# VH-VL binders against q9umr5, part 432

Target 1, 268 residues: q9umr5
Amino acid sequence: SYKPVIVVHGLFDSSYSFRHLLEYINETHPGTVVTVLDLFDGRESLRPLWEQVQGFREAVVPIMAKAPQGVHLICYSQGGLVCRALLSVMDDHNVDSFISLSSPQMGQYGDTDYLKWLFPTSMRSNLYRICYSPWGQEFSICNYWHDPHHDDLYLNASSFLALINGERDHPNATVWRKNFLRVGHLVLIGGPDDGVITPWQSSFFGFYDANETVLEMEEQLVYLRDSFGLKTLLARGAIVRCPMAGISHTAWHSNRTLYETCIEPWLS
Below, E stands for the ipSAE of ESMFold2; O stands for the ipSAE of OpenDDE; V2 stands for 0.75 times the mean of E and O plus 0.25 times the DockQ between their complexes.

## First folded at step 20 (VH-VL)

Design qn7 (framework fv_nofazinlimab; at its last look DockQ between E and O 0.94; V2 from the best seeds 0.87)
Fold by ESMFold2, look of step 20:
Structure qn7 (fold): chain C 268 residues (1-268), chain A 123 residues (1-123), chain B 112 residues (1-112)
Amino acid sequence: as target 1 above (268 residues)
Amino acid sequence: QVQLVQSGAEVKKPGSSVKVSCKASGYTFSTYYISWVRQAPGQGLEYLGIIIPEYTTANYNEKFKGRVTITADKSTSTAYMELSSLRSEDTAVYYCARGSKWFDSTPYYMDVWGQGTMVTVSS
Amino acid sequence: DVVMTQSPLSLPVTLGQPASISCRSSQSLLRYTGNTYLYWFQQRPGQSPRRLIYQVSNRDSGVPDRFSGSGSGTDFTLKISRVEAEDVGVYYCMQGTRWPPTFGQGTKLEIK
């Protein structure tokens, strides 16, 4: 029998968005229990990410308890950051595959239709003034906003991303790293035609330096210091990269070729 | 010296399949995109699909209705394009072309092209 | 799919005179990052395509400085300041901004 699959959606999203993914799983893994968590839908996805992590934690506990052999996570866009935080804060998770579907894992520094809707007069170069304030941190997008030109403000003001990355000292860093390292596989999915995640390489733990040159995961300080376990995971062969060209941000969960290539092999 | 060398011309019957090879040299094969493009006699260029050999992640122009399959063999630095259910309109020269490194944002860069492989589909 | 339309399709040019080829897209080629992935290729008779210009205006190495590219949005131009005999061939524009990449119909340049 196949392990249950838990799906965590992204910004301004709902469970209906995953209908094609559910069809693909049913076709290739019949009998698999798939739960698309119906929490923080639509505008509720703007709530602080720590609030979302708490709510999703409460929802996944009974599912994990009923599946002692383990579960899989498929976490889309913003949802991939929620899931990474879940893996850190839960000392009792039993996640085998964490499938990160075009998630801004190293943060976001780009204009999007979503950001233009929320902040219609702002450009990416000045959103740090909003996001790196106490009231800005009350919005999920600002919890992972990562301005490479204001690193000191990011490190000081980020209430979420800088913490789960271990970029700012905090009392739980060692425990969170230990918990995260219990995951079986980390599957990173994304591509250059995404159109929303900026840089798109954030889905692979790449990000801009101060000159907006994209550095790979292995060049990032959080990797080199192994601050939350990426270097350890790579060394044990637990990181799977599955980049694919030609897929837009809203199509990652509705493309059969992507599913068959990058997702299906990890749904044991 | 970056080079893409393709397999020789083929003559095929309608309904059969063809598999064209593209052998790379002079660079790190696995980390660069490979695109496939075709050109019917006397006509323009048409995009078929793309692959990242390191991860074997391929994607295809929907126009070909799942008839095209693109693969790569890292040990021989060779990409392959297979077109099935051949029709007379598939008669064309098939090219492979190198894109950027997978981690860059320019997959369709196509800075180096193979010499082309003529595929003739005769009824 | 983005439709790429070239004009003219046939371009007879007197040796030593300038030539200009237009390329129009059915949609803007500007990516959200500010990049425009518009390319120009030359295909000499009996040869595979050769890239001349990448990202609108950047010449490839070994391409003579008499070739230049310009444009933005949906309208793009390839210019040859002084046509030489070796410039005979078919010129294609291509967009790589939106999946799938698409080519113009080609412009056949001939010396008259």
Scores: ipSAE 0.754, ipTM 0.897, lowest interface PAE 1.5, mean pLDDT 92
Fold by OpenDDE, look of step 20:
Structure qn7 (fold): chain C 268 residues (1-268), chain A 123 residues (1-123), chain B 112 residues (1-112)
Amino acid sequence: as target 1 above (268 residues)
Amino acid sequence: QVQLVQSGAEVKKPGSSVKVSCKASGYTFSTYYISWVRQAPGQGLEYLGIIIPEYTTANYNEKFKGRVTITADKSTSTAYMELSSLRSEDTAVYYCARGSKWFDSTPYYMDVWGQGTMVTVSS
Amino acid sequence: DVVMTQSPLSLPVTLGQPASISCRSSQSLLRYTGNTYLYWFQQRPGQSPRRLIYQVSNRDSGVPDRFSGSGSGTDFTLKISRVEAEDVGVYYCMQGTRWPPTFGQGTKLEIK
């Protein structure tokens, strides 16, 4: 039988968004138990990511317990960060494939319509003033806002991304790394036509330097220092990169070609 | 010198399939996008699809509804475009073109083109 | 799909005179990253298309400086300051901002 699949949604998302994904999985892997976690939907997805991690943890623990052979995670957009954190804090998870579906794994720094809706009066260049405040960090978006021009503020104020990345020292860094390394495969999916994740390379742990030049994963300090295990995962062949052009952000979970190419191979 | 060299002209019957090859040289084949474009006689250009050879991730213009398959062989630095269920209206010159590196934001860069492959579909 | 509309479709020009081709997109070609992926291609008779301009106004290597691209949003222009005999062919604009990439109808440049 196929391993259970757990799906974690993104910002302002709901389980309904994954109806096509469920269909694809059912057709190609019949009998697969797929659970789309209906937590923190809609506006509730703006809650602090650590709160979300706790909630999702409570939901996945019983599922994992019933699946001794392991489970697969499909985590979309913001959900990919939630899942990465989840795997970092869980010392007994049994995740085989962690599929990061167009997630801002290295953070977000963009001026998209998606973000403008949340901050209509704030420019991309000024969002740091809000996000790196104590009250700003009460919003999920700010938990992974990564302003390359204000790295000091990011490192000091980010209560989520900087921690799970091991960019700021904390007492759990070693344990979190150990936990995360329990994953069988890390499948990174994203592409240049996303339109939301900025830069889109963030889905592959690429990100801006101080000049807004996008650097690859292997050029990132978190990789070079192996702060949460990326270098180790890559070395043992556990990282899969699956980039695809022509996919918009809201279509990653609803495109058959993408599913067959980047998701299906890892659901065995 | 960066070059894309395509396979020779094809004559096919309706309902059959054609597979055109595009051999790349002069650059690291695996890391650059390859796009396919066609041009019917006396007509404009139509986009078919794209692939990243390194990851074999291809995407297609939905207009072709699954009839087109794009593949790549890194060992031979060759991209392929297969079109099935051929129709008379598929008669065209088919081009491959190089895009940017996959990690860049210009997949449809198309700075280098193949010489084209004429595919004629006739009964 | 984004519709690309070129004008004129036929462009007879006297040698040495300037030429201008317009390309209009049905949607803005400005991406969320701030880049605009508008391309111009030249196709001489019996040849493959050749890229002349990328991202609105950047000339490829080997492209004469008499070619220039301009525009923003939905309106773009290719200009030839002084047409030469070798410029005969069909010119296409293409957008690479939205999937799938789409081309204009083409503008056939001929010498009067």
Scores: ipSAE 0.926, ipTM 0.953, lowest interface PAE 0.5, mean pLDDT 95
ESMFold2 (binder alone), look of step 20: mean pLDDT 91; pTM 0.940

Design qn8 (framework fv_nofazinlimab; at its last look DockQ between E and O 0.88; V2 from the best seeds 0.88)
Fold by ESMFold2, look of step 20:
Structure qn8 (fold): chain C 268 residues (1-268), chain A 123 residues (1-123), chain B 112 residues (1-112)
Amino acid sequence: as target 1 above (268 residues)
Amino acid sequence: QVQLVQSGAEVKKPGSSVKVSCKASGYTFSTYYISWVRQAPGQGLEYLGIIIPEYDTANYNEKFKGRVTITADKSTSTAYMELSSLRSEDTAVYYCARGSKWFDSTPYYMDVWGQGTMVTVSS
Amino acid sequence: DVVMTQSPLSLPVTLGQPASISCRSSQSLLRYTGNTYLYWFQQRPGQSPRRLIYQVSNRDSGVPDRFSGSGSGTDFTLKISRVEAEDVGVYYCMQGTRWPPTFGQGTKLEIK
């Protein structure tokens, strides 16, 4: 009676990371078919996001085909960007709930251990020189790097985020918006104690202006222009916000309070 | 004038439950965090948990998970804290305190406090 | 949990003289965004706590300028440049950088 659930992992992640989430779903929704996609795990999660989108698309097609009543997506961290791109590029997806679990939906502007590991002498203020280059765009982290102080470089160089946000002209923008709008609900989850997503409000489509003041989703140009359908979704009551304090980045899929409050109600 | 007014003192027996109310006025109740903190007689402060009333998203200090429930009623601008399976060591003054708006990064700055509610647990 | 340690726990002061309260955390309170969520509260006898200082050094409105906060990382200080009779009470530091928020033990300020 429950729709199948497809889980898409984040950076340096694997299907094992979701064992607690699987337990919670089994306890509350017995009989639900849950598929945790184990593509691009570990270091392979650094591959360009469009490569990951193509691979995940191939994996979800048969699952969706076998579930004509629809499926749910639970997409964690970087995986939430993969999932949003999937919703845009798939003309025939049947996703009811897209659950975005602490994903940098408006991008990332923060120093992470993985960026330090990849680019040891860099800081967030100078990463744009690397990330907004063709070589930098071969790394998934750079595909959603969003430097609020170099907006012109972001708009020209981003091979992923600026495109799926409709911030740069491209031939598929109208079709991608139409496809994205077929989702039943967009469930946004995140919180101020995350510790990795910067700003954490990116998980709610908030982001920095040029002064590093966080503007809410409704203040963003991509919302105001309805570039990929956020304004339309909000107006029809399809956006659910579920912010929760007290959860670190690696704990979103292993916290029972979060699951019961923010995830469980949307797994019809 | 921003105010938080709490319910009156309670005397409870061990094993029972208590529910403390915290009525807000002078601001937009639903969009601000509410924290709960307690203070045993002659002792320091201990954090219990937090809620965003608009989204009904509560989280709890691990020490109290399973015994504490924090809720809110937006129509009456009132937050509630319920503590179950009471013990004598739960005897304390319980405070509610307002935090930031939910989208800020400062949920715990507790700029306005209620007057406190004494809960005494004795047999 | 982050342990917050205050010193001294008891602080007798002559009226008009300065007072200084130390607060030390078991971990850095610097958040990845560059912010430090260290707060100071005053609890007068028989009253609820009142916030004095937020984010290390910012005074709340209505707090006299004889109160100042400073520090970084793990070491923080609240200073009162000239103690007045109304300053009697218990002072708590609190960190809000890491869940759950935690308080120091309190420093009881008394007039000698």
Scores: ipSAE 0.808, ipTM 0.907, lowest interface PAE 1.1, mean pLDDT 92
Fold by OpenDDE, look of step 20:
Structure qn8 (fold): chain C 268 residues (1-268), chain A 123 residues (1-123), chain B 112 residues (1-112)
Amino acid sequence: as target 1 above (268 residues)
Amino acid sequence: QVQLVQSGAEVKKPGSSVKVSCKASGYTFSTYYISWVRQAPGQGLEYLGIIIPEYDTANYNEKFKGRVTITADKSTSTAYMELSSLRSEDTAVYYCARGSKWFDSTPYYMDVWGQGTMVTVSS
Amino acid sequence: DVVMTQSPLSLPVTLGQPASISCRSSQSLLRYTGNTYLYWFQQRPGQSPRRLIYQVSNRDSGVPDRFSGSGSGTDFTLKISRVEAEDVGVYYCMQGTRWPPTFGQGTKLEIK
């Protein structure tokens, strides 16, 4: 039988968004038990990501316990960060494939309609004033806001991304790295036509430098220092990159071509 | 010098399939997008699809409803476009074109084009 | 799909005179990253398309400086300051901002 699939949604999402994905999985892998976690939906997805991690952890633990052969995670958008953190804090997870579906793995620094809706009176260049405050960090989007022009503030104020990345020292860094490295495969999915993830290369652990030049994963300090295990994963062939053009952010989970090419091969 | 060299002209019957090749040279084939575009006689240009050879990730214009398949062989630096269930209206010159590197934000860069492949569909 | 509308579709020009081609998109071609992916292609008789301009106003290497691109949002223009005989052909605008890429109808430039 196929390993169970656990789906974690993104910002302002619900389980309904994944109806096509469920259909695809059912058609191509009949009998697969797919659980779309209905937690922190809608506006609740704005809650602090650590709170979300705790909630999702409670939900996945019993699923993992019933699946001794392992499970697959499909984590969409903001959910990809939640899942990465989840795998970092769980010392006994049994995740075979962690599929990061258009997630801002290296953070977000964009001025999209998506963000403008959330911060209608704030410019991208000024959001750091809000996000790197104590009350700003109570919002999920600020937990992975990564302003390349205010790196000092990011490193000091980010209560989530900087920690799971190991960019700021903390007592759990070694353990989290060990835990995360338990994953069988890290499947990174994203593309240039996303329209939300900024830069879109963040889905592949690329990100802006101080001049807003996008650097690749291998150029990032987190990789070079192997702060949470990216270098190790790559070395053992555990990182899969699956970029695709022509996919909008809200279509990553609802495109058959994308599913067959980037998701299905890892649902064994 | 960057070049894309396509296969020769094809004459096909309706209902059959055609596979056009595009051999790249002068650059690292696997890391750049390859797009396919066609042009019916005396008409404009129509976009068919795209692929990243390195990852074998292709996407298609939905207008063709799954009749188009784009593949790549990194060992030979060759991209392929296969069109099935051919119709008379599929008669056109088919072009491959190079995009940017996959990690860049310009997949449809199309700075270099193949010489074109004429595909004629007739009974 | 984004509709690209060119005008005029036929452009007879006297040698040495300027020419201008308009391209209008049905949607803004400004991407969320702040870039505009509007391209101009030249197709001479019996040849493959050749890119002239990328991202609105950047000339490719080897393209004469008599060609220039401008515009923003939904309105774009290709200008030829002094038309030469070798400029005869069909010119296409293309947007690469939205999937799928789409082309204008083409503008046929001829010498009077």
Scores: ipSAE 0.942, ipTM 0.963, lowest interface PAE 0.4, mean pLDDT 96
ESMFold2 (binder alone), look of step 20: mean pLDDT 92; pTM 0.943

Design qn9 (framework fv_nofazinlimab; at its last look DockQ between E and O 0.86; V2 from the best seeds 0.86)
Fold by OpenDDE, look of step 20:
Structure qn9 (fold): chain C 268 residues (1-268), chain A 123 residues (1-123), chain B 112 residues (1-112)
Amino acid sequence: as target 1 above (268 residues)
Amino acid sequence: QVQLVQSGAEVKKPGSSVKVSCKASGYTFSTYYISWVRQAPGQGLEYLGIIIPEYSTANYNEKFKGRVTITADKSTSTAYMELSSLRSEDTAVYYCARGSKWFTSTPYYMDVWGQGTMVTVSS
Amino acid sequence: DVVMTQSPLSLPVTLGQPASISCRSSQSLLRYEGNTYLYWFQQRPGQSPRRLIYQVSNRDSGVPDRFSGSGSGTDFTLKISRVEAEDVGVYYCMQGTRWPPTFGQGTKLEIK
């Protein structure tokens, strides 16, 4: 039998968004038990990511317990960060494939319509003033806002991304790394036509430098320092990159070609 | 010098399939997009699909409803475009074109083109 | 799909005179990262298309400076300051901002 699949949605999302994905999985892997976690939907997805991590943890623990052979995670957009954190804090998870579906794994620094409505009076370049405050960090978006021009503020104020990345020292860094490394495969999916994840390379742990030049994963400090295990995962062949052109952000979970190419191979 | 060299002209019957090859040279094949475009006689250009050879991830213009399959062989630096269920209206010159590196902001640069492959579909 | 509309479709020009081709897109070609991926291609008779301009106004290597591209948003223009005999062919605009890439109808430049 196929391993259970757990799906974690993104910002302002719901389980309904994954109806096509469920269909694809059912057709190609019949009998697969797929659970789309209906937590923190809609506006509730703006809650602090650590709160979300706790909630999702409570939901996945019983599922994992019933699946001694392991489970697969499909985590979309913001959900990919939630899942990465989840795997970092869980010392007993049994995740075989962690599929990061167009997630801002290295953070977000964009001025897209998707985010503008939340901050209609704030420009991309000024969002740091809000996000890197105690008040701002109460919003999920700010938990992974990564302003390349204000790295000091990011490192000091980010209560989520900087921690799970191991960019700021904390007492759990070693343990979190150990936990995360329990994953069988890390499947990174994304592409240049996303239109929301900014830069889109963030889905592959690429990100801006101070000049807004996008650097690859292997050029990032988190990789070079192996702060949460990326270098180790890559070395043992556990990282899969699956880039695809022509996919918009809201279509990653609803495109058959994408599913067959980037998702299906990892659901065995 | 960057070059794309395509396979020779094809004559096919309706309902059959055609596979056109595009051999790349002069650059790192695996890291650049390859796009396919066709041009019916006396007509404009139509986009078919794209692939990243490094990962063999392809995407297609939905207009072709799954009839197009794009593949790549990194060992030979060759991209392929297969069109199935051929129709008379598929008669065209088919081009491959190089895009940007996959990790850049856009895949559709098309700065270098193949010489084209004429595919004729006739009963 | 983004519709690209060129005008004129036929462009007879006297040697040495300037030429101008317009390209209009049905949607803005400005992407969220701030770039506009509008391209101009030249296709001489019996040849493959050749890229002349990328991202609205950048000339490819080997393209004469008599070619220039301009525009923003949905309106773009290719200009030839002094048409030469070798400029005969069909010119296409293409957008690479939205999937799938789409081309204009083409403008056939001929010498009067």
Scores: ipSAE 0.933, ipTM 0.957, lowest interface PAE 0.5, mean pLDDT 95
Fold by ESMFold2, look of step 20:
Structure qn9 (fold): chain C 268 residues (1-268), chain A 123 residues (1-123), chain B 112 residues (1-112)
Amino acid sequence: as target 1 above (268 residues)
Amino acid sequence: QVQLVQSGAEVKKPGSSVKVSCKASGYTFSTYYISWVRQAPGQGLEYLGIIIPEYSTANYNEKFKGRVTITADKSTSTAYMELSSLRSEDTAVYYCARGSKWFTSTPYYMDVWGQGTMVTVSS
Amino acid sequence: DVVMTQSPLSLPVTLGQPASISCRSSQSLLRYEGNTYLYWFQQRPGQSPRRLIYQVSNRDSGVPDRFSGSGSGTDFTLKISRVEAEDVGVYYCMQGTRWPPTFGQGTKLEIK
């Protein structure tokens, strides 16, 4: 039978958003048990990411326990960061495929409607003043805000992204790397027409240098130093890249061509 | 010298399919987008779809409702476009065009075009 | 889909005189990261399209400096400062900001 699938949603999202994805899985892999975790919905998705990781951890434990052969994760947008943190903090996870569906894995540096709603006068050039404060780090968006022009502030103030990336020393770095490396495959999905993730290459562990030139994953310090296992995982043949043009941020989980090309092969 | 060379003209009956090839040379084929565009006689340009050959990730203009398939063969540096259920309205010159590298934000760059392949659909 | 509307559709011009082609989109072509993906192509009789201008105003290599592009938002213009006989053909604008890419109807430039 097919391994169970756990779905983790993104910012201002809920389980209903995944109805088409559930249909695709049922049609192509009948009998698959799919659980869309209905936690931190809507405004609750702004809570600190470590709180979300704790809550999602409690939810996935019984599902993983009932599936000793393993499970798959499909994690959308902000949810992909939650899932990556889960893979680091759980020494007993049994995840085979971690499918990162347009997630800002190296962070976000872009003006969005969510930022306008939360900080109405904000521009990406100035948001570091809010996000790199203790108060700002109480919001999930700021937990992965990555201003390439204020790298020293990012490294000192980030309570989440700099830690799970191993960009700042911490006592659990070795254990988190070991845990993350237990994953069978890391499937990276994203594309240039996303419209929200900035740079969109963050979904492939790419990110801006100080001149806003996008460097690929293999050019990032976190890859070169193998700080949380990306280089090891790539050398093992466990990283799958599935970039696709022509998909907007809200359409990744409702596009059949994307599902059949990038998701379905990894839901064995 | 970057070049896209397409297969020769085709004459097809309604209801059949056609597969046009586009062979690339002078650059690293696998990492650049390839787009397909067509032009009916005396008409404008119409976008069909796109592929990243390295990942075989193709996407299509909805207008063609499942009739277009775009593929690539990295070993021969060749992209293919197949159009099925042909109609007389599909009579056109079909072009391939190179985009940017997949990791940039300009997939539809289209800086280099093939010479075109005339496909005629007639009873 | 974004509709691209060109004006005029037919443009007879006296040699050595300026020419101007308008392209209007049904939606803003400004992408959220700040770039505008508007392109101009030239198709001479019997030939494949050739890119002239990318991202509104950037002239491609080998394109004469008498061609220039401008505009923002929904309104864009291709200008030829002095039309030459080799400029005869059809000119298309294309947007690449929103999937799928779409073309204008074309403007046929003729020498009168």
Scores: ipSAE 0.789, ipTM 0.899, lowest interface PAE 1.1, mean pLDDT 92
ESMFold2 (binder alone), look of step 20: mean pLDDT 91; pTM 0.935

